# VH-VL binders against q89xp2: the designs that were tried, part 36

Target 1, 226 residues: q89xp2
Amino acid sequence: MTSPCKHGDRPPGRHDLVFVSPAGWRAMLDARDDLAADSLLARWPKMRWPTIRRRALPHEATGVALGLPLPPSAGKKRVALLVEIDHVASVARPPSLQQARAYAPRNWWPTLDRLDGLALRHSVDARVYGSLAWQSLTGLDYVTGRSDLDVLFEFRSETDIDRFVADVAAIETSAPMRLDGELMSADGAAVNWREVHGGASELLVKSIERVVLLDRHQFISGATGS
Key: E = the ipSAE of ESMFold2; O = the ipSAE of OpenDDE; V2 = 0.75 times the mean of E and O plus 0.25 times the DockQ between their complexes.

## First folded at step 9 (VH-VL; framework fv_polzastobart)

Design g4 (at its last look DockQ between E and O 0.64; V2 from the best seeds 0.00; counts 0 for: pae E 9.4 > 2)
Fold by OpenDDE, look of step 9:
Structure g4 (fold): chain C 226 residues (1-226), chain A 118 residues (1-118), chain B 107 residues (1-107)
Amino acid sequence: as target 1 above (226 residues)
Amino acid sequence: QITLKESGPTLVKPTQTLTLTCTFSGFSLSTSGMGVSWIRQPPGKALEWLASIDWDDDKYNNPSLKSRLTVTKDTSKNQVVLTMTNMDPVDTATYYCAREDYWSFDYWGQGTLVTVSS
Amino acid sequence: DIQMTQSPSSLSTSVGDRVTITCRASQSISRWLAWYQQKPGKAPKLLIYDASSLESGVASRFSGSGSGTDFTFTISSLQPEDVATYFCQQYNSYPLTFGQGTKLEIK
């Protein structure tokens, strides 16, 4: 079970875990007839499992946009939810590589350890999202033989991004799984690490508010305009 | 209208087993989020949670009562039964059953006073 | 087990006064806290759930706030019918536990 969530010091950002109150869950499910019969969704508030903060869809009603991926056994459906801010009970960061390690396949462990070590050397905060994160959070089977490792690399102003992504790519050469993930700046803007490694002059930058193309240097320097 | 009512003996001898039945109406234990809990209150004292059973047939007992408690449900009859073994005078209390909606108790029975005495 | 400690154990106030009761948890319980009113010879009545959500049909003079370990229950203007014992209850984890209660009287 994940560590206790910290209450509302900040609005939940992209990839943040959002714990919803029982009243919030009831409200969400009552508003969605298509979800009412799903036994796993009914169990979710009982188990006090989190949702994940997502960008709002175009023309989506006002509220906190949340996502919930169901495991492969349940069809691997991604459920889009919307909750009122008052029903957000707590917010947490995604699990660290260390936290998620115990829930990963054993053959992943060397890669996880190498990535963790790399992150530490570069003062990067490395966290997981995707299948491994949800497996660690719920105990349900999310990771399969086809699963990628999704990592969120929160970099700092002093981080050598080019060197860092080169080292990530080097680790991937011996990894039993594909390494996906994002580089996230302090303001929450994020880019796929492969895009950066590819040497693109313009990057597709994702934030909770928008998706934009930015100059590589602007992104790295923190000038995302958010 | 939601109602709950406790029924069972009001006098129990020491070492005997207490069996209480909660009969409810206005809701179903097949509904997600719903449960029924037993709570007791000694005269002039605080409330103590005893046990719960929910729509998924999961059961929870207060560990302080060391396996003395058993809770079962009959969804078709809208009944929940609590058994408590090896009763002692210290177990004298008003026993309540209550509807649990995701762990808060929004409806209560009137309670039944159970006295344990020789 | 999570211990819930209420303060004060008893208080006597005047009609129209603002009443404040606090509940402290021995560890963080997030927002998983309810407040109950119990009148003599009656079952408890749910007033507040999820720390600050008002139960349906409950007067607006009742409110709750807090998160983590420290919680507050408030009656904005005390009425004669509010004489009762008030309890907090955590449902962060089993076993579910109650505070010891606060007896509220009118001077």
Scores: ipSAE 0.227, ipTM 0.702, lowest interface PAE 2.4, mean pLDDT 93
Fold by ESMFold2, look of step 9:
Structure g4 (fold): chain C 226 residues (1-226), chain A 118 residues (1-118), chain B 107 residues (1-107)
Amino acid sequence: as target 1 above (226 residues)
Amino acid sequence: QITLKESGPTLVKPTQTLTLTCTFSGFSLSTSGMGVSWIRQPPGKALEWLASIDWDDDKYNNPSLKSRLTVTKDTSKNQVVLTMTNMDPVDTATYYCAREDYWSFDYWGQGTLVTVSS
Amino acid sequence: DIQMTQSPSSLSTSVGDRVTITCRASQSISRWLAWYQQKPGKAPKLLIYDASSLESGVASRFSGSGSGTDFTFTISSLQPEDVATYFCQQYNSYPLTFGQGTKLEIK
């Protein structure tokens, strides 16, 4: 059995947002009493808020592995979900840095503006994940006084990665929060930006399927699909 | 197992208030994703959604009808009540209640024709 | 408000023919679309939800496809009992809205 697919497109990555159909939500809530008892989680289908793609556990051989971080007011739970592929209604990219700005603490705005400018200069697509992303997606209070700013930097083959991470580090020196984030190549493989900035010869490379150590130059050459 | 039934007057004069009751069985309106909706259909015309009430007791009214609609529920009696004020001959229609299971309408009542005339 | 436009408004065709009905939404509704069958004097019956999922107990000759703004409903081989009016309905956002219907007849 084969399905039509777009030539050259990579599969959805770890940070992709996944919208679950109403039927998918009913199936999960019917099967999981712990989910059905949580009043906030029971509202998720009503609000049509997304979930996030996660790496599957070994016993999750079928279906799509999803995660759902609840806000601090709900006890900082991270909910693991598993849905059938037929219940995936759509997939979207994480919120852009610009979209998320309005939901950030005001003292974060200068740092966000500098990161936007940096991303433009380097032709990097900057998006958010983590607490600011979920705050912008839901309007619920996810960001705390100790929250990191989690940024996904999708770079192109022409991007000077070493210069880029040096400029990110410079922005962090005056930032009111820790900048956490990943550099993602075109094939969806990602590394923590600090490992690159620190000059490591081997990088911990993450993809939806696995986590491996790669030589620094092997990561850069990952422009081909995986 | 799952049934819904509309009850109320079938003849109403202009300016009067219509009150319709939906009595249902075989499901609980306290279950996440569940709702009951009122939909009407003028003879030979398209369906028009009027109002919904869901498991969280959130209420939704068609804005084209302004403040004419009130929807309430009594979960202990398995009933949802629609009140529609200031009836006009253009409101002549078959009125349905339907179960909303994550926003599509999977079970419908048989409907009740309400005629508005002098 | 999201307007749903069905095409055609009526259709007359033969037993065994493939029937195609379309709905177009005035803005993206993702997959949040259902199709209903309504026979004269009866309440609508849900056939398809989430654009392409077949409701339990519905014959396999019915199918749906589409996402975004353009949706298609298909009867693969028309049967005499399929004479009805067919409606699409979006549930992306309130107010919930229906297409104007397609009346299907056998000639």
Scores: ipSAE 0.006, ipTM 0.544, lowest interface PAE 9.4, mean pLDDT 86
ESMFold2 (binder alone), look of step 9: mean pLDDT 92; pTM 0.940

Design g5 (at its last look DockQ between E and O 0.83; V2 from the best seeds 0.00; counts 0 for: pae E 3.6 > 2)
Fold by ESMFold2, look of step 9:
Structure g5 (fold): chain C 226 residues (1-226), chain A 118 residues (1-118), chain B 107 residues (1-107)
Amino acid sequence: as target 1 above (226 residues)
Amino acid sequence: QITLKESGPTLVKPTQTLTLTCTFSGFSLSTSGMGVSWIRQPPGKALEWLASIDWDDDKYNNPSLKSRLTVTKDTSKNQVVLTMTNMDPVDTATYYCAREDYWDFDYWGQGTLVTVSS
Amino acid sequence: DIQMTQSPSSLSTSVGDRVTITCRASQSISSWLAWYQQKPGKAPKLLIYDASSLQSGVASRFSGSGSGTDFTFTISSLQPEDVATYFCQQYNSYPLTFGQGTKLEIK
């Protein structure tokens, strides 16, 4: 299971898991009647489950913006949270493909194994987010028959991105689900793998701070745009 | 105010099944975040958590005793019942029930000493 | 399972002295830790929750500190009524576990 990182190892990025301290949960329960009154939401502090880092809204200038994705049985809602930095106990990477495998539907296993092999060959760190991640973190039923496999591929400067996405496309042709993967650079900026595979000259790049269009070459080389 | 009280037999024979009832007032197990736990303490020894049951009827048993323990609740009666099978003299202890408000044990019953002897 | 190790196992000291008890967890428990006082023949009483928060109605001479794996409980000036056994307890994860206790006596 995913281990928390020490607080302050690095700023939380997109998809990072954030564990809230007891003081943070008490403050949230005092301020949020919806958490205290809802039986399912009450399980988060009870079970010490993490939250997910999200992009701050324009009016959220201070603190750490977090999300609390609910399972389909609760209507696939995401609860928005905002906590003080002092209430962040630890930060962890999303679950690895290997950690999540045991929680995936059996017919997903060959695809997960092929993605692991591909990631190893390219020295890419492959992690899950979305429904499979939350199913592995909580044990609740997040994955449905219509679920995508959400994979985060953290690539390195030496990664042949064009070859990598071609191999991802080959894996998807026999997959039982749609692969909704992101390529993430070391600075936390990410792009959908299909945009890269499709040959787009400009890419929609997402980071914790913003969403911007970057030239394809600038994203792949690791140059920042603004 | 908030109170918990343990009731049940104080003497059982080896191999018998122990049934203890925790009756509480001042709070409800239907309230999100609430739980009741059973903890025991052999004479002069450390505390040992046994089992918990929460507002969603989720149950947690100490793995060292899991096959012997059953915990149930009756929310309408404000009661939690612990059943422990195959009692042994080593199980002689004071048994407490306590309120678990997500986190710590903030209210405890007075405890009941259960002696296991032939 | 998370093991909780207290030290010392017992101590004897004088009224007015500062008392320090340490609790170590076998793995990080963040600040999900409580301290209890237990007098002979009585149930435990919660003193400190969340590692450092003082329970309502508890005297201010009691305090707690620490996070992660190392925690400290302090009585700033020992009073006669503080003679008891003190326990730490983690509530980071099930199974919930207690330290073995520290018996505190007055010389």
Scores: ipSAE 0.362, ipTM 0.733, lowest interface PAE 3.6, mean pLDDT 88
Fold by OpenDDE, look of step 9:
Structure g5 (fold): chain C 226 residues (1-226), chain A 118 residues (1-118), chain B 107 residues (1-107)
Amino acid sequence: as target 1 above (226 residues)
Amino acid sequence: QITLKESGPTLVKPTQTLTLTCTFSGFSLSTSGMGVSWIRQPPGKALEWLASIDWDDDKYNNPSLKSRLTVTKDTSKNQVVLTMTNMDPVDTATYYCAREDYWDFDYWGQGTLVTVSS
Amino acid sequence: DIQMTQSPSSLSTSVGDRVTITCRASQSISSWLAWYQQKPGKAPKLLIYDASSLQSGVASRFSGSGSGTDFTFTISSLQPEDVATYFCQQYNSYPLTFGQGTKLEIK
């Protein structure tokens, strides 16, 4: 299980898991009939499952923007939620590759292990989001034969990013699934690893606050312009 | 008005099976978030949760009682039935059914005292 | 299983006194906690839910606070009708568990 942080330790960032308080769930359920009407959505607070921190939508009310994805069996609908900051009970990081491994298809295991080893060698924290993460968190079937592996690579200032992404690409050549994911800097800004590997001079950088184009070197050096 | 009422035998012999029925009104187990739980309390002792069943027919049992408990619902009759096998004098208690609204037990039956004795 | 430990097990106070009961969970239960009042021969009555929310129809002299592992139930001014046993209950996870109870009497 991911180590939860109490509210107040740090603001929830992009991809963070957010556990909502009972009061928060009550508020949401009371405000939105569509949530209570869906049996699976109603199951969410019953099972104490987390939500995921997302960027706020344009013109969205003040609050903590959250989301929860429904599994393929439920149409893969993405539910947008908004809660008050006081209704955030705890925050956790996404599951590690190690934590999620047991919930992945067996043919994924060699790739997961290789990625884990690579991350360790480069002092990169590797965590999963997307279908595998939710499968691990809920026990529901999220991963299908068409699913990709979504990995969040939290790099450090000393990380050789170019070498790292080259090695990720090399691992993908023998992988049974597509490897998607993001490189995340210490400040929470993130870029798709394929964009970096492609050698682009400008990168599409995503943070909880904004989406911007930044110079490749600025991003790698940790200067996100925020 | 929400009400719950327990019904069943008040005297059971050792090794026999206890069957209790909770009949409720004012809510439906077809409503998302609704559940009914069974709780018991030996005389002068603490409350012990036994089992729950919810709107989606998910069932939860106290692991300490393992395979002894079965809970079922009849939504059309607004009834929940608890069966407990291999009763023992130690199982003598007041048995309650209560409504679970996602979280807590906001409405309770009056309870029924079940005595297990030869 | 999550163990709920109440303190004290019993207390005797005077009318008008402030009463404080504590409940400690063996692990974090966030705010998934309720307080119940049980009078002799009666079913428990919900007083506080979600650690600090007052149940509808319950007197304002009752209150709850806390989160995580440590919780407090308070009666600001004890009344004769408050003689009862009080229980905390966690609903963070199954199995649902209760505290052992606190018997409250008046001197």
Scores: ipSAE 0.848, ipTM 0.926, lowest interface PAE 0.6, mean pLDDT 94
ESMFold2 (binder alone), look of step 9: mean pLDDT 92; pTM 0.937

Design g6 (at its last look DockQ between E and O 0.50; V2 from the best seeds 0.00; counts 0 for: pae O 2.7 > 2)
Fold by OpenDDE, look of step 9:
Structure g6 (fold): chain C 226 residues (1-226), chain A 118 residues (1-118), chain B 107 residues (1-107)
Amino acid sequence: as target 1 above (226 residues)
Amino acid sequence: QITLKESGPTLVKPTQTLTLTCTFSGFSLSTSGMGVSWIRQPPGKALEWLASIDWDDYKYNNPSLKSRLTVTKDTSKNQVVLTMTNMDPVDTATYYCAREDYWSFDYWGQGTLVTVSS
Amino acid sequence: DIQMTQSPSSLSTSVGDRVTITCRASQSISSWLAWYQQKPGKAPKLLIYDASSLESGVASRFSGSGSGTDFTFTISSLQPEDVATYFCQQYNSYPLTFGQGTKLEIK
């Protein structure tokens, strides 16, 4: 069986979108009766919607750990999936703030624009995950009046992190929603931006491989020990 | 054993409405991922997908014929019905219903030739 | 709409020969492609799905390959019973579309 030509994509990291091959979806749905019973989940491959790369669960079998959040209308269940690496068809980055804007509530637009501008000024790549991302990806209703904006800030070595998070906090003061999100270093390690802004000496650092407590300076300098 | 069979008129006059019924067995449209599609083929020509209906009553129509097509299902009877309005001689074709199992058409009816003529 | 273009439109070969048919999509369809065999007066029969997966009960002499926009259908050794028209079909997105077909005959 000739494996479908895999796109020369990098290995999927945390928060990356993962598109699963037809064979992969078929394998997953056939192997799990609980998944096959869910109408929306069964429709997922038909709509060519992505999954999201997640950390593996403890004692989870070997493979690529994926997540799939169902919308509030479907119970807001988070589905854990596992696929073989050979069934990864392609990998993509989460949608940018700009890409997701059209799918956000109108009252969010000023905040999104300010964050986008801030990111550009600091040479930070700003992308969305969570409800807004999935709303933009599927067209389904994920965002509610209680939804937070989840932003992934990919910073660089030259980024003034302290100033950046201070500016993010300033933007939040006029935002109609809470601003959640992570600062992500080049190696994929990430920390909640609020921890950084709070001045904590130690930070809870999350990567695809592990969760560790690191010294603030070590994280910012890129010494994550990975 | 999975089977599908098309039934309906084989002769339709121009401007009239065509109604075809697909009766199937060996599977159910209550099963997630399952669907039934209508495909037609003019004599000596290529296949053309017309419409589909799935287990969750989602309907897909060919945009070129969308205004003319209606597809419905009766899960309890294992039937899918296609309605096509304003028939024209150009619509003369063999009409097939086929099972769509997630991805492709793995089982087909024998097809029924529908001639549109005055 | 995604257009599927097959090549050649027709071919005549000898028993035992290797047959190759190509299908090109107007845009990427990943591996969402099927191949069908249609004999005269009969409904199409699914041979290959997901570009390269052999349908159950189908002879091993049939195979498919490709991804993205370019796909290939192959008969390793043509048999008399293989005389038919072959179609590719994409199911990457609606509307579902077929190639124009390739008529295969034996010399």
Scores: ipSAE 0.156, ipTM 0.670, lowest interface PAE 2.7, mean pLDDT 92
Fold by ESMFold2, look of step 9:
Structure g6 (fold): chain C 226 residues (1-226), chain A 118 residues (1-118), chain B 107 residues (1-107)
Amino acid sequence: as target 1 above (226 residues)
Amino acid sequence: QITLKESGPTLVKPTQTLTLTCTFSGFSLSTSGMGVSWIRQPPGKALEWLASIDWDDYKYNNPSLKSRLTVTKDTSKNQVVLTMTNMDPVDTATYYCAREDYWSFDYWGQGTLVTVSS
Amino acid sequence: DIQMTQSPSSLSTSVGDRVTITCRASQSISSWLAWYQQKPGKAPKLLIYDASSLESGVASRFSGSGSGTDFTFTISSLQPEDVATYFCQQYNSYPLTFGQGTKLEIK
């Protein structure tokens, strides 16, 4: 019922879904024999499925670095793509927990429901990435018995982060899977929730441009560290 | 050179089943990204997409025609077959098959006029 | 379903004139749009794909532009052989849909 939301006014950040234009797909298929010859990769543009933003490699100074996460049946790897900015048709947020729920294994549902309730109580926007996100976007089998639940928690400056992560830890205690979640500040910088829960004074902060160590308080203030 | 050609009956009675065959050359439907589609055009009216079948046997039917449509392929014969059940006079149209690349219908057959009448 | 609305429904103009036909999609189709020419008794012929790319063998007087919901097809200088009906078609999502057509005539 819900569609990806366009984010056309900003550059795509980590975890953003990127829809490639027909010209972009044509350029990639013309230049990349591996894309054109592989049945699954050829299906991607045919289905109009999105790609995912990734950090650029050093030689990728121009353009938008994207990835195509393949399901386990196809080797469970990410195909690297690089497109010109003109070939980005639209950008959308990752699927919400609510959008992804119907695609999750049934034994994950209580954990998803508790996370959704927690996010609501703290006014946190909870989204999924990783295997559950791609299962919900494509209908292909990404989630296995070994899969983590990858959750993106977008918090605001008024959010009590320490209390939030304590509650996340309580939920994980009875979860059937590992929670591999990230807290994301308004600047788009993110840290693993376990680092915050563990009380670390310095956090490994990831943004689309950089990975840096920041003081806990610098991260909470929303500094990008780029 | 890429060509497609429609063949089958040009006159059917109401309630009968229409079977049309698209025979093509110059490309293979086993090639990743390739598809063949059926499109019709009632006299003096707009084109209407009916069904498509892809290289990997993925199939699409126009929901406005519900379950009346079946599309199949035989890659070794370079053929795609459309079956349309319960024909009615409103289904009188020219029926085309066309190659669907990712992007558009880049090659079309000449079309065959199918008249549905008593 | 994505509806494609063309305007005008018919157009009469002179040889050498610039011709403009528009298509509007009921929702965004990015640039997943084609333009076709159809002469009486003939199959449609692809002219423009991906909204603005000229198909091989098609005269350079034909062009297309637009993205999202609003698209334009242009003949820069009308020739007598361009008398035909022109259709847009979206291929962003199934069901694939066509505009109702624009009948182009010479005065």
Scores: ipSAE 0.564, ipTM 0.794, lowest interface PAE 1.9, mean pLDDT 88
ESMFold2 (binder alone), look of step 9: mean pLDDT 92; pTM 0.938

